# VHH binders against BTB/POZ domain-containing protein At1g01640: the designs that were tried, part 23

Target 1, 207 residues: BTB/POZ domain-containing protein At1g01640, of Arabidopsis thaliana (Mouse-ear cress) (q9lq95)
Amino acid sequence: MTEAEQKAAFLGGLVVSFKEQMHTDVLVKPGEEAPPIPTHKAVLAARSKVFRNMLDSDECKTSPEESITLPDLSHDELKSLLEFLYSGNLKAPYNQYRSLYLAADKYDISYLQDVCRNHFIASLSSRNVLDILELASIPCDTILKDAAINHIVKHMEEVVVPMKYETFVQRNPDLSVEITRAYLRETKAKAKDHGAPLNGNTRPRIW
Below, E stands for the ipSAE of ESMFold2; O stands for the ipSAE of OpenDDE; V2 stands for 0.75 times the mean of E and O plus 0.25 times the DockQ between their complexes.

## First folded at step 18 (VHH; framework vhh_3k1k_2)

Design Q73 (from Q69 with G103R R104G Y105F; at its last fold request DockQ between E and O 0.79; V2 from the best seeds 0.76)
Fold by OpenDDE, look of step 18:
Structure Q73 (fold): chain B 207 residues (1-207), chain A 118 residues (1-118)
Amino acid sequence: as target 1 above (207 residues)
Amino acid sequence: QVQLVESGGALVQPGGSLRLSCAASGFTFSDYVMRWYRQAPGKEREWVAGISSSGSTISYEDSVKGRFTISRDDARNTVYLQMNSLKPEDTAVYYCAAKSYFRGFDYWGQGTQVTVSS
């Protein structure tokens, strides 16, 4: 085994402890009526200050079974979140990324937020960019917002389509203003670049 | 009943400072993204600043970067906006808003007037 493989195997041991429920000491409950997921307080506390605070709270300590509830996540989303906390690898299906991204911000799991963000940025298209912009606006993620707005400005003709864009504007008037401003800035910048006189003082070398 | 109450708005001279407060009640404050907006006379409402529920994500409008500071006190269910180096262009009604991560609704305050004038 290569050193890298050995290291991976070693780190994987923590994941195994989760999967096999080795010495779990806390239950994490989803928002739906679904089974709680046995987890480790130490891992939760290490990965999130918010979880740490939740675990330290009297509510957690007074529960017959030491448990915390993440009410906004489905069981499957919760499972994906927890698996990520142990592995550092996001293996969740794409349809969970929205929830996981928001949860990452809510529970201060910056690395998860970054992973999700990067995925959204890499997958930006005229079809999804408005949705992603709306998503980014929730936690006020300026990195993702800027990426989305930049994409929109570059592809305005494709993004400003009937019905879809109107619906977006109605729901997000502030974001629409931001898009407009960004587009104006870009237009002005382009106009300045084209107005630079080609000082082609190529004086013809009169041979 | 959900309530957001802004305070701290005043008349100040250019270069002055103000601290706005928004006291929240009727919902779990710690679960919400808090935001400040402002609306100047004859202008549309614009986003000014935001802070995540954990306080880890903070963002500002470009025009206020370096001058304004958003913060939150979950123990007091209050979000703050420290405004320094105020300019006449900062004159507006400032609104506090609470954004849910997953429920798609916002709570709004009634606003507080900030006037920057010599």
Scores: ipSAE 0.862, ipTM 0.934, lowest interface PAE 0.5, mean pLDDT 92
Fold by ESMFold2, look of step 18:
Structure Q73 (fold): chain B 207 residues (1-207), chain A 118 residues (1-118)
Amino acid sequence: as target 1 above (207 residues)
Amino acid sequence: QVQLVESGGALVQPGGSLRLSCAASGFTFSDYVMRWYRQAPGKEREWVAGISSSGSTISYEDSVKGRFTISRDDARNTVYLQMNSLKPEDTAVYYCAAKSYFRGFDYWGQGTQVTVSS
């Protein structure tokens, strides 16, 4: 194990205080009727300036049980997010990644968004790329968007021919224009490589 | 009663600057991604810029990067687009949009005309 890996494991071990509810001081509520999850203010505030502001608000401080609510997450999604804040390891099943990706942007948890984004990039296929492009557009994530568009232009026929693309265009005419423009730029770049004139940068020889 | 009202569109010379505003009402502004789009005559609407609900994540379309700046003022429920070094290609109706992260509704403004002409 590298020193960096050893430090990460040491710091992540604090997750036992979450799992065993050791000295928790705030309740975090999901959007569904489910038990609130006891958590630590220090961890929430350290990992998210949005959570820090929520904890400092009059709404939290005047509540009888000092709680905050994340209305868009299920209980299981909330538990996965909270555990991540302690450990830095995302152990969630992949069907939670869409919600966690969006929550990471909303609550300004950059590393969680990076972890989710890297998963989506690694999972890109002609089957899912349109869904991933739509997802990336919500937070205006240009890294994930560019990765999805690059995959589409490299696999254009496979992505565009199926009927799924027709439905995508109806929902996203602006993104379909971006795809078309990206394909045109790629096609022009390949044409220039085959027929570009040898015009420009020449160097004189010393001898 | 949800409203997004753009203002500040004008006729400007190439190289000039213009600041667009979009005033929001009737929804929780601080929960939304705010965006600017534009639509030139005869073209599809295209995305220009976006800013996350917290304001910490900002992105731009390639052709405006370095020239345009999106910002938000949650106390005034307003999003702005500062446009510098304007080009004739920037001529369009500019629309403000509010995008939900999850299963909320998305909202659009009425648009404001920006014309860059000698």
Scores: ipSAE 0.672, ipTM 0.868, lowest interface PAE 1.4, mean pLDDT 89
ESMFold2 (binder alone), look of step 18: mean pLDDT 87; pTM 0.882
ESMFold2, look of step 22: ipSAE 0.572; ipTM 0.839
ESMFold2 (binder alone), look of step 22: mean pLDDT 87; pTM 0.879
OpenDDE, look of step 22: ipSAE 0.862; ipTM 0.934
ESMFold2, fold request of step 23: ipSAE 0.635, 0.645, 0.588; ipTM 0.849, 0.861, 0.838
ESMFold2 (binder alone), fold request of step 23: mean pLDDT 86, 87, 86; pTM 0.877, 0.878, 0.873
OpenDDE, fold request of step 23: ipSAE 0.861, 0.857, 0.861; ipTM 0.933, 0.930, 0.933

Design Q74 (from Q69 with R104K Y105F; at its last look DockQ between E and O 0.65; V2 from the best seeds 0.69)
Fold by ESMFold2, look of step 18:
Structure Q74 (fold): chain B 207 residues (1-207), chain A 118 residues (1-118)
Amino acid sequence: as target 1 above (207 residues)
Amino acid sequence: QVQLVESGGALVQPGGSLRLSCAASGFTFSDYVMRWYRQAPGKEREWVAGISSSGSTISYEDSVKGRFTISRDDARNTVYLQMNSLKPEDTAVYYCAAKSYFGKFDYWGQGTQVTVSS
């Protein structure tokens, strides 16, 4: 067994403490009527400076049962996020990834955001790229935004002809301008690379 | 009542500096992404800079990188834009905006005028 595998097996005992609720010292509440999830303050504070500040607040310390509330997450999304903090392995169904991506930025859990971002980049298609671009704009995620815009430029007709694009433009006029300008820059770059001189001293103007 | 109030806009010479402030009230400031936008006369509004609710993720539009710095002070519910090495092209009304991670509505300020001319 490799040293990395030995270290991972050793650390696996921590995730058991979460699953079996061993020696928990804080309750984490979702944004819906559902049972709070017993958790460990040390794990929350170690993985997120935002959670550390929430745990140190007067509101948490003066509650009858020490608790914090994550009002934007469902119970299942909260459980997926909390388990990730212990294991580092995201086992959530893909329909939770949007919420987990946004929560990762809100609660400053950069590795969770990276995992979700890599999934979105790998799954880019003409059908979903506008949704992913809108998603990336919320945290101003330039990595995901650039990947989405590059995909749109490469597949411009497939993306802009359907009616979905018209709705996108109404909601996102600024992003639609960015897409158009990115397409123009790409079109000019391709035309320059293929613009051989006709008589040796001039390059044709493309548009 | 939600309010975003920008201040600090002024007339300055090229090469000068300004610091814009945006004071927020009526919502939980620490839950929001804060952004600066600008709109020059006759042009579309464009994004300038953004800072995550925790302050850990910061991004800039290419033409302002290295000249502008966004920051936030959650104790004062205020976001700032430090603008250095100003150019005439930076002339615009500057708006701050608050973006919810999970909601549909953004909040906008009324704007502050920045004019860079000799």
Scores: ipSAE 0.649, ipTM 0.859, lowest interface PAE 1.4, mean pLDDT 88
Fold by OpenDDE, look of step 18:
Structure Q74 (fold): chain B 207 residues (1-207), chain A 118 residues (1-118)
Amino acid sequence: as target 1 above (207 residues)
Amino acid sequence: QVQLVESGGALVQPGGSLRLSCAASGFTFSDYVMRWYRQAPGKEREWVAGISSSGSTISYEDSVKGRFTISRDDARNTVYLQMNSLKPEDTAVYYCAAKSYFGKFDYWGQGTQVTVSS
């Protein structure tokens, strides 16, 4: 085994402890009527200050079974989140990324938020960019917002389609203004570049 | 009853400072993204600043970067906007908003008037 493989195997031991429920000491409950997931306080506290605070709260301590609830996550989303906390690898299906991204911000798991953000940026298209922009607006993620807006400005003809864009504008008038401003800035910038006088100093050497 | 009550708006001279406060009640404050918006006369409402529920994610509109500071006090259910180096262009009604992570925009304040004039 290579040193890298050995290291990976070593780090994987923590994941095994989660999967096999080795010496778990807290239950994490989803928002739905689904089974709680046995977890480790130390891992939660290490990965999130918010979780740490939740664990330190009297509510957690007074419960017959030390538990925390993440009401906004389904069981499957919760499982994906927790697995990520142990592994540092996001193995969730794409349909969970929205929830996981928002949860990452809510619970101050910056690395998860970054992973999800990067995925969204890499997958930006005219079809999903408005949805991604709306998503980014929730936590006020300027990195993702800027990426989305830049994509929109570059592809305005494809994005500004009837019905879809009107619906978006109705729901997000502030974002629409941001898009408009960005587009105007780009248009002005392009106009300045084209107005650079051709320094016609090519005086034809009249031989 | 859910309420967001803004305060701190005033008339100030250019270069002056104000601190806006938004007191929240009737909902779990710590679960919401808090935002400030402003609406100038004859203009559309624009986003100014936002702070995540944990306080770890903070963002600003470009025109206010370096001058405005958003903060939150969960113990007091209050979000603040410290505004420094105020400009006439900052004249607007400032609104506080609470946004749930997994829902729609949930709550708006009534706004507080900020006027920057010599």
Scores: ipSAE 0.849, ipTM 0.928, lowest interface PAE 0.5, mean pLDDT 92
ESMFold2 (binder alone), look of step 18: mean pLDDT 87; pTM 0.879
ESMFold2, look of step 22: ipSAE 0.580; ipTM 0.838
ESMFold2 (binder alone), look of step 22: mean pLDDT 87; pTM 0.880
OpenDDE, look of step 22: ipSAE 0.838; ipTM 0.922

Design Q75 (from Q69 with G103R R104G; at its last read DockQ between E and O 0.74; V2 from the best seeds 0.76)
Fold by ESMFold2, last read:
Structure Q75 (fold): chain B 207 residues (1-207), chain A 118 residues (1-118)
Amino acid sequence: as target 1 above (207 residues)
Amino acid sequence: QVQLVESGGALVQPGGSLRLSCAASGFTFSDYVMRWYRQAPGKEREWVAGISSSGSTISYEDSVKGRFTISRDDARNTVYLQMNSLKPEDTAVYYCAAKSYFRGYDYWGQGTQVTVSS
């Protein structure tokens, strides 16, 4: 085995402690009625300043079960998030990525947000780009927002002609202005690269 | 009831500074992304700055980057916008907004007027 493989195997014991519930000391509850997930305070606090503050709060400490609740996540989404905190590998179905992306910003788990963002950038298409742009606006993610706007500008007719765009503009008039300005900048950049039109260069009329 | 109340708008000279405040009530302030928007006469409202619920992620529109600073004080349920090196183009009504990560509703304040002129 390579040294990288040996290190990964050594660290894999931490993931086993989560899966086998070895010496867990806190319960994490999803937003639905489902079994709480036993977890380790040390892992939660090490990976998120927000979880660290929740664990130090009087609400957690006064509960006999010592629990925290993540009300916006389903049980399956919560399990995916918690396993990521131990492993650093996101093993979730892509339909969970929207919720995990938002949770990553809310709970200050920057690497999880990076993983989800990179997936959204790689999956950009004219059919999903408006949804991704709206998503990026929630945490004010300028990296994802700029990638989405760049795709829209490159595929302007495909994106803005369908009726879906009208609904998007109604919900997001500020973003629609940003798209228009970005398109104007691209149009002016292409005009500069291709040169200015010729001046009117005609012979004077003479007798 | 949910309320967002902006204050601190004033008339200032170019190059001056202002600090805007937005006091929030009626919701769990620490769960929300807080934002500032502005609307100049005859223009659409535009985003200026945002700060995540934890305060760890902060973003600015390019034209204000380096001049404006957003911050939040969760103990006072207040978000601030420190505006330095003000320009006439910054003249607008400034709005505070709160956005939930997972709900579809935004909360908006009524705005405070900032005017930058000689």
Scores: ipSAE 0.662, ipTM 0.864, lowest interface PAE 1.4, mean pLDDT 89
Fold by OpenDDE, last read:
Structure Q75 (fold): chain B 207 residues (1-207), chain A 118 residues (1-118)
Amino acid sequence: as target 1 above (207 residues)
Amino acid sequence: QVQLVESGGALVQPGGSLRLSCAASGFTFSDYVMRWYRQAPGKEREWVAGISSSGSTISYEDSVKGRFTISRDDARNTVYLQMNSLKPEDTAVYYCAAKSYFRGYDYWGQGTQVTVSS
C-alpha cells in the first residue's frame, strides 16, 4: 500500500466515526421534521467558526439533547454537508449542490463553497447559466458571477431566449445591467481590435 | 416589522469621505447577506457591495473597489459602507438590502442620498 493510500485510509477513519456514530456528542437538526444527525462538536468547530459559535451559545448548551439546528437544509442535504465535513469529498447528488453552496457561504465553510463553485463553473451552459448567475448573486460571489457573465457574453444569442430571458430580467434587473455592460465592453474591445470606427452612438438596445 | 434604515448620506466634495449606516430590525440579522445598492438619477439600480452573514465573504462592484469598504456589526444589527475618494459619479441614492440565502426574498431600506459635487 502506498503512503498516499495509507493516508487516505487513515483519514477515512474519521468518516467511519461519523457513519458509525462513534462517541458523538451533539445532534444536528435539519429544517424539516426529520431525525437529527449525531455529530461531533470538535469536527463542527474545526470546520466552521459559525458552528463553533453556535455550539458555544447558551441555546445549544441548554438544549435537552445539546443540539444545533440548520433550518434551511433538508435531512439529506444536511447529511451530505456533514459527511463533507468529515471527508473533504463532495459525494452529494447534483441536485443538492445549490443548497450546499449557499450553506457553505452561510456557515463559512469556504472549501465546500469553492468545490461547489468550481463545479458550477465547469458545468456552465447556455441552459443553466442564468440560474447559476442568480445563485451566485445571493452571496455576492464575484468569481462565479464573473464566470457566468462571461459565458453569457460569449453565448448571448443562445442565452437570450424569449420568455426565459425576459423572466430573468424582470427578476434581476441589476444583473441584467451587469450583463449589458459586460457585453458592451466586449463589443468595444472587438471593435478596437478590428479597427472599425466605434460609432459612439450604439447605445445597447436594452430589449 | 422588518425595517432597514439607512443613514449618513450627505453632500460632499470630490475626494471626500462618507460612512453610511444601515440599521436592521424585525429579522435575524446574522442569517442574512447584507448588500448596498445605489441608484443614480435616470439610471437603473446597481449593486455596490456585499458581505456574507459570517462576514467572511466580501465583494464589490469594480468601480468602487479600493475606495469603498463594507462591514457589519451583528451585535448592533448594522451594516456599514465606508466611502472614500468619492467621485461625482458616486452620486446616487444608496440602498441597504438584506438577502436571505434560501427564501428568495430581499428586504430593502428607503435609501439615503449621497451627493458628490464641487
Scores: ipSAE 0.870, ipTM 0.937, lowest interface PAE 0.5, mean pLDDT 92
ESMFold2, look of step 18: ipSAE 0.645; ipTM 0.858
ESMFold2 (binder alone), look of step 18: mean pLDDT 87; pTM 0.884
OpenDDE, look of step 18: ipSAE 0.863; ipTM 0.935
ESMFold2, look of step 22: ipSAE 0.637; ipTM 0.853
ESMFold2 (binder alone), look of step 22: mean pLDDT 87; pTM 0.882
OpenDDE, look of step 22: ipSAE 0.864; ipTM 0.935
ESMFold2, fold request of step 23: ipSAE 0.601, 0.591, 0.639; ipTM 0.845, 0.836, 0.852
ESMFold2 (binder alone), fold request of step 23: mean pLDDT 87, 87, 87; pTM 0.882, 0.880, 0.882
OpenDDE, fold request of step 23: ipSAE 0.860, 0.861, 0.865; ipTM 0.933, 0.932, 0.935
ESMFold2, last read: ipSAE 0.601, 0.608; ipTM 0.839, 0.845
ESMFold2 (binder alone), last read: mean pLDDT 87, 87, 87; pTM 0.883, 0.880, 0.881
OpenDDE, last read: ipSAE 0.862, 0.866; ipTM 0.933, 0.935

Design Q76 (at its last look DockQ between E and O 0.83; V2 from the best seeds 0.74)
Fold by ESMFold2, look of step 18:
Structure Q76 (fold): chain B 207 residues (1-207), chain A 119 residues (1-119)
Amino acid sequence: as target 1 above (207 residues)
Amino acid sequence: QVQLVESGGALVQPGGSLRLSCAASGFTFSDYVMRWYRQAPGKEREWVAGISSSGSTISYEDSVKGRFTISRDDARNTVYLQMNSLKPEDTAVYYCAAKSYFDRNYDYWGQGTQVTVSS
């Protein structure tokens, strides 16, 4: 094990304090009626400036049991988020990744967003790419958005022929314009490379 | 009542600078992605810039990169667009938008402010 791996394992072991509820000092409530989850203020504040500000607010400090509410997350999604803050490893089922990706941007947990983004990029297919592009547009995630658009232009017929694309365009006219412009740029680049004449000497072209 | 009020639009010379403001009320500003859009005469509305609710993620449309800067002040519930090196093609009505992370039904739009760059 490398020193970096040893350090990661050491720090990630703090998750035991979450799982066994050792000396917790705040309750985190999901957006549904479900038991609040005991958590540590120090971990929340260290991992997210948004959580730090929520914990410092009068609303939290004056509540009877010192709690904060994350109204957009289910109980299971909240548990996955909180465990990640301790361990740095996301062990959530994939159906939670959309919510966790959005929460990561909302609560400024950049590493969680990176983990979710890498999953979405790795999972890109003609069946899901429009959903992923729509998702990326919410936080204006240019990395994920560019990956999705690149996939669309490389698989244009497979993506735009089905009825799903017509529905997507109705919901997202701005994104559909971006797709069209990206396809035009690819088409112009390919036409120039394909039809480029030799320049009258035998030197190799520099790329 | 929810409202977004843009201000700061003006007539400027090419190469000039202008700062737009968008004051928000009636919703929790710190929960929202804030965006600027623009619509030139006879053209479709286009996205210009966006900033995450925390302010940590910022993105720009290619033609404004390096010239425009988006920022937010959550204490004043205000998003800004600093526009430098203005060009005639930047002439448009500029709109502020608030985008919800989880539910498009809670997205909000302002009514716009006119920016004119003389040619």
Scores: ipSAE 0.567, ipTM 0.822, lowest interface PAE 1.9, mean pLDDT 89
Fold by OpenDDE, look of step 18:
Structure Q76 (fold): chain B 207 residues (1-207), chain A 119 residues (1-119)
Amino acid sequence: as target 1 above (207 residues)
Amino acid sequence: QVQLVESGGALVQPGGSLRLSCAASGFTFSDYVMRWYRQAPGKEREWVAGISSSGSTISYEDSVKGRFTISRDDARNTVYLQMNSLKPEDTAVYYCAAKSYFDRNYDYWGQGTQVTVSS
């Protein structure tokens, strides 16, 4: 085995401890009426300051079974989140990425937020860019917002489609203004580049 | 009842400083992204700054970067906007907003506080 393989195997042991519920000491509850997920306080506390604070709270200590609740996540989303905390690898289906991204911001899991963000940026299209922009606006993620806006400006004709864009504008008037401003900036920049007369002083060499 | 109450707006000279406060009540403050907006006369409302529920993610509009600082105190259910090096262009009604992460129906707005920068 290569050193890299050995290291991977070693790190994988932590994931196994989660999957096999080895010496778990806390229950994490989803928002829905679903089974709690046995977890390790040390892992939660290591990965999130917010979780650490939740675990240190009196509410967690007074429960017969030490538990924390993440009310905004479904059981499946919670499972994906927790698996990520152990592995550092996001294996969740795409339909969970929105929730996981928001949860990452809420619970200060920066690496998860970055992973989700990068995925969104890499998958930007005219079809999803407005939704992603709206998503990015929630935590005020300027990196994702800028990426989305830049995509929109480049593909304005494809994005500004009847009904869809109007609905977006109604829901997000501020974002619409940002898009407009960005588009104007780009248009002005292009106009300046094209207006530089090629003063090609091609003085005809009078032979 | 959900309430956001802004305070700290005043008349100040250019180059002056103000600290706005927004006191929140009636909801779980720690579950919300807090934001500041402003609306100048004859202009549309614009986003100024935002801070995540954890306080780890902070963002600003470009025009206020380096001058304004958003912060939150969860123990007091209060969000702040420290405004330094104020300019006449900063004259506006400033609004506090609470944004839910997962539910669009639970966004809340304050009534605003007037900031006037004038020589």
Scores: ipSAE 0.857, ipTM 0.932, lowest interface PAE 0.5, mean pLDDT 91
ESMFold2 (binder alone), look of step 18: mean pLDDT 86; pTM 0.868

## First folded at step 19 (VHH; framework vhh_3k1k_2)

Design Q77 (from Q73 with T57V; at its last look DockQ between E and O 0.77; V2 from the best seeds 0.00; counts 0 for: pae E 2.2 > 2)
Fold by OpenDDE, look of step 19:
Structure Q77 (fold): chain B 207 residues (1-207), chain A 118 residues (1-118)
Amino acid sequence: as target 1 above (207 residues)
Amino acid sequence: QVQLVESGGALVQPGGSLRLSCAASGFTFSDYVMRWYRQAPGKEREWVAGISSSGSVISYEDSVKGRFTISRDDARNTVYLQMNSLKPEDTAVYYCAAKSYFRGFDYWGQGTQVTVSS
């Protein structure tokens, strides 16, 4: 077994403790009427300052069952989140990535946010880029926003012509302005490189 | 009732400084992303700055980077925008907004007027 494999196996022991519920000391509750997930305070507190604060709160201490609630996550999403906290590996299905990305920002789990962000950037297409841009706007993630906007600018016709864009503009007028400005910057930059003076003074020849 | 009340808007000279405040009430302030927007005359509303619920993530529009600072005080349910090195182009009505992570709605203030003029 390679040193890397040994290390991975060693780190995997923590994941096993979660899966087998070894000496758990806190319950994490999802937002839905689903069973709570036994977890470890130390892991939660180590991975998130927000979780640390929640655990230190009177609400948690006075609860009959030492528990914290993450109301915005389904049971499955919560399970994926918690598993990530132990393993550092995101094994969640793609349909959970939106929720996990938002939860990462809300609960200050920067590494999870980065993992989700990178996935979104790598998977950008004309079909999903507007949705991703909208998603990125929630936590004001400029890295993801810029990636999405750059993709849109490169594929402007494919993105703005479909009816989906009209709906997007109605919901996100501010983002539409950002797209327009970015496109203008790109067009100006290209014009400079090709030496054509954008002397747009084409005086309309009044015939 | 949900309320966001902006204050601190004024007339200032170019190069001047101004601090805006937004006091929130009627919702759990600590669970929301807080944002500042601005709308200049004849222009569309544009995003200026944002701060995560935890305060760990802060972002700015490019035109205000290095000049503006967003901060929040959860104990006072207030978000701030410190504006330095103000320019005439910064003239606008500034709006405070609260964004839920998972809910598709925003709370908005009524805005405060900032005018930068020599």
Scores: ipSAE 0.767, ipTM 0.893, lowest interface PAE 0.6, mean pLDDT 91
Fold by ESMFold2, look of step 19:
Structure Q77 (fold): chain B 207 residues (1-207), chain A 118 residues (1-118)
Amino acid sequence: as target 1 above (207 residues)
Amino acid sequence: QVQLVESGGALVQPGGSLRLSCAASGFTFSDYVMRWYRQAPGKEREWVAGISSSGSVISYEDSVKGRFTISRDDARNTVYLQMNSLKPEDTAVYYCAAKSYFRGFDYWGQGTQVTVSS
C-alpha cells in the first residue's frame, strides 16, 4: 500500500466507532421526529467551530441527555453529514446534496461545502443551471455562482428559450439582471476578438 | 415582530468613511446569512456584501472589495458595514437583509441613505 493508503486505513477505526456507536458522548438530533444519533464531541468540535460552540453552550451542558439539534436536516441527511465528519468521504444520495451544501455553510464545514460545490459544478447542464444559480445565491457562493452564470452565457439559447426561464426571472429579477449583464460583456468581448464593429450598419436589401 | 433597523447613513465627502449598523430582533440572528444591498435612484437593488451565519465566509461585490468590510456581532444581533474611501457612485439607500438557508424568505430593513458628494 502507498503511504497515503496506509494513513487512510489507520484512520478507518474512527469511522467504525461512529457506525458501531462505540463510546459516544453526545446525541445529535435531526429536525424531524426520529432517533437521535450518538456521536463523539471531539469529532464534532474538531470539524466545526459552530458545533464546538454549541457543545460549550449552557443549553448543551445543562441538558439531561447532552444533545444538540440540527433542525433543518432529516435523519438521513444528518447521518450523511455526521459520517462525513469522520471519514471525509461523502457517501450520500445526490438528492441530499442541496441540504448538505447549505448545512456546510451554516455549520462552517468548508470541506463539505467544497465537495458539494464540485458536484454541482460537474453536474451543470442547461436543464439545472438556473436551480444551481438560485442555490448558490443563498450563501453568496461566488465560485458556484460564477460557474453557473458562465454556463448560462455559453448556452444562452438553451437556457432562456424554455418557459422555466420566465418563472426564474419572476422569482429572481436581480439574478436575471446579472445574467443579462454577463451576456453583454461576453458579446462585447467576442465582437472585439473578431475585429467586427460593435454597431454595424445594415445594407439595404437587393431587389 | 421581526425587525431589521439600519442606521449610520449620512452625507459625507468623497474619500470619507461611514459605518452602517443593522440591529436585528424577532428571529434567531445566528441562524441567518446577513447581507448588505444598495439601491441608487433609477437602478436595480444590488448586492454589496454577505457574511455567513458563522461569520467565517465573507463575500463582496467587486466594486467595493478592499474598501468595504462586513462584520457581525451575534451577541448584539447586529451586522455592520464599514465603508472607507467612499466615492460618489456609492451614493444609495443601503439595506440590510437576513437570508434563510433552508426557507424561501428573507427579512429586509427599511434602509439608510448614504450620500457621497462635495
Scores: ipSAE 0.549, ipTM 0.826, lowest interface PAE 2.2, mean pLDDT 88
ESMFold2 (binder alone), look of step 19: mean pLDDT 86; pTM 0.878

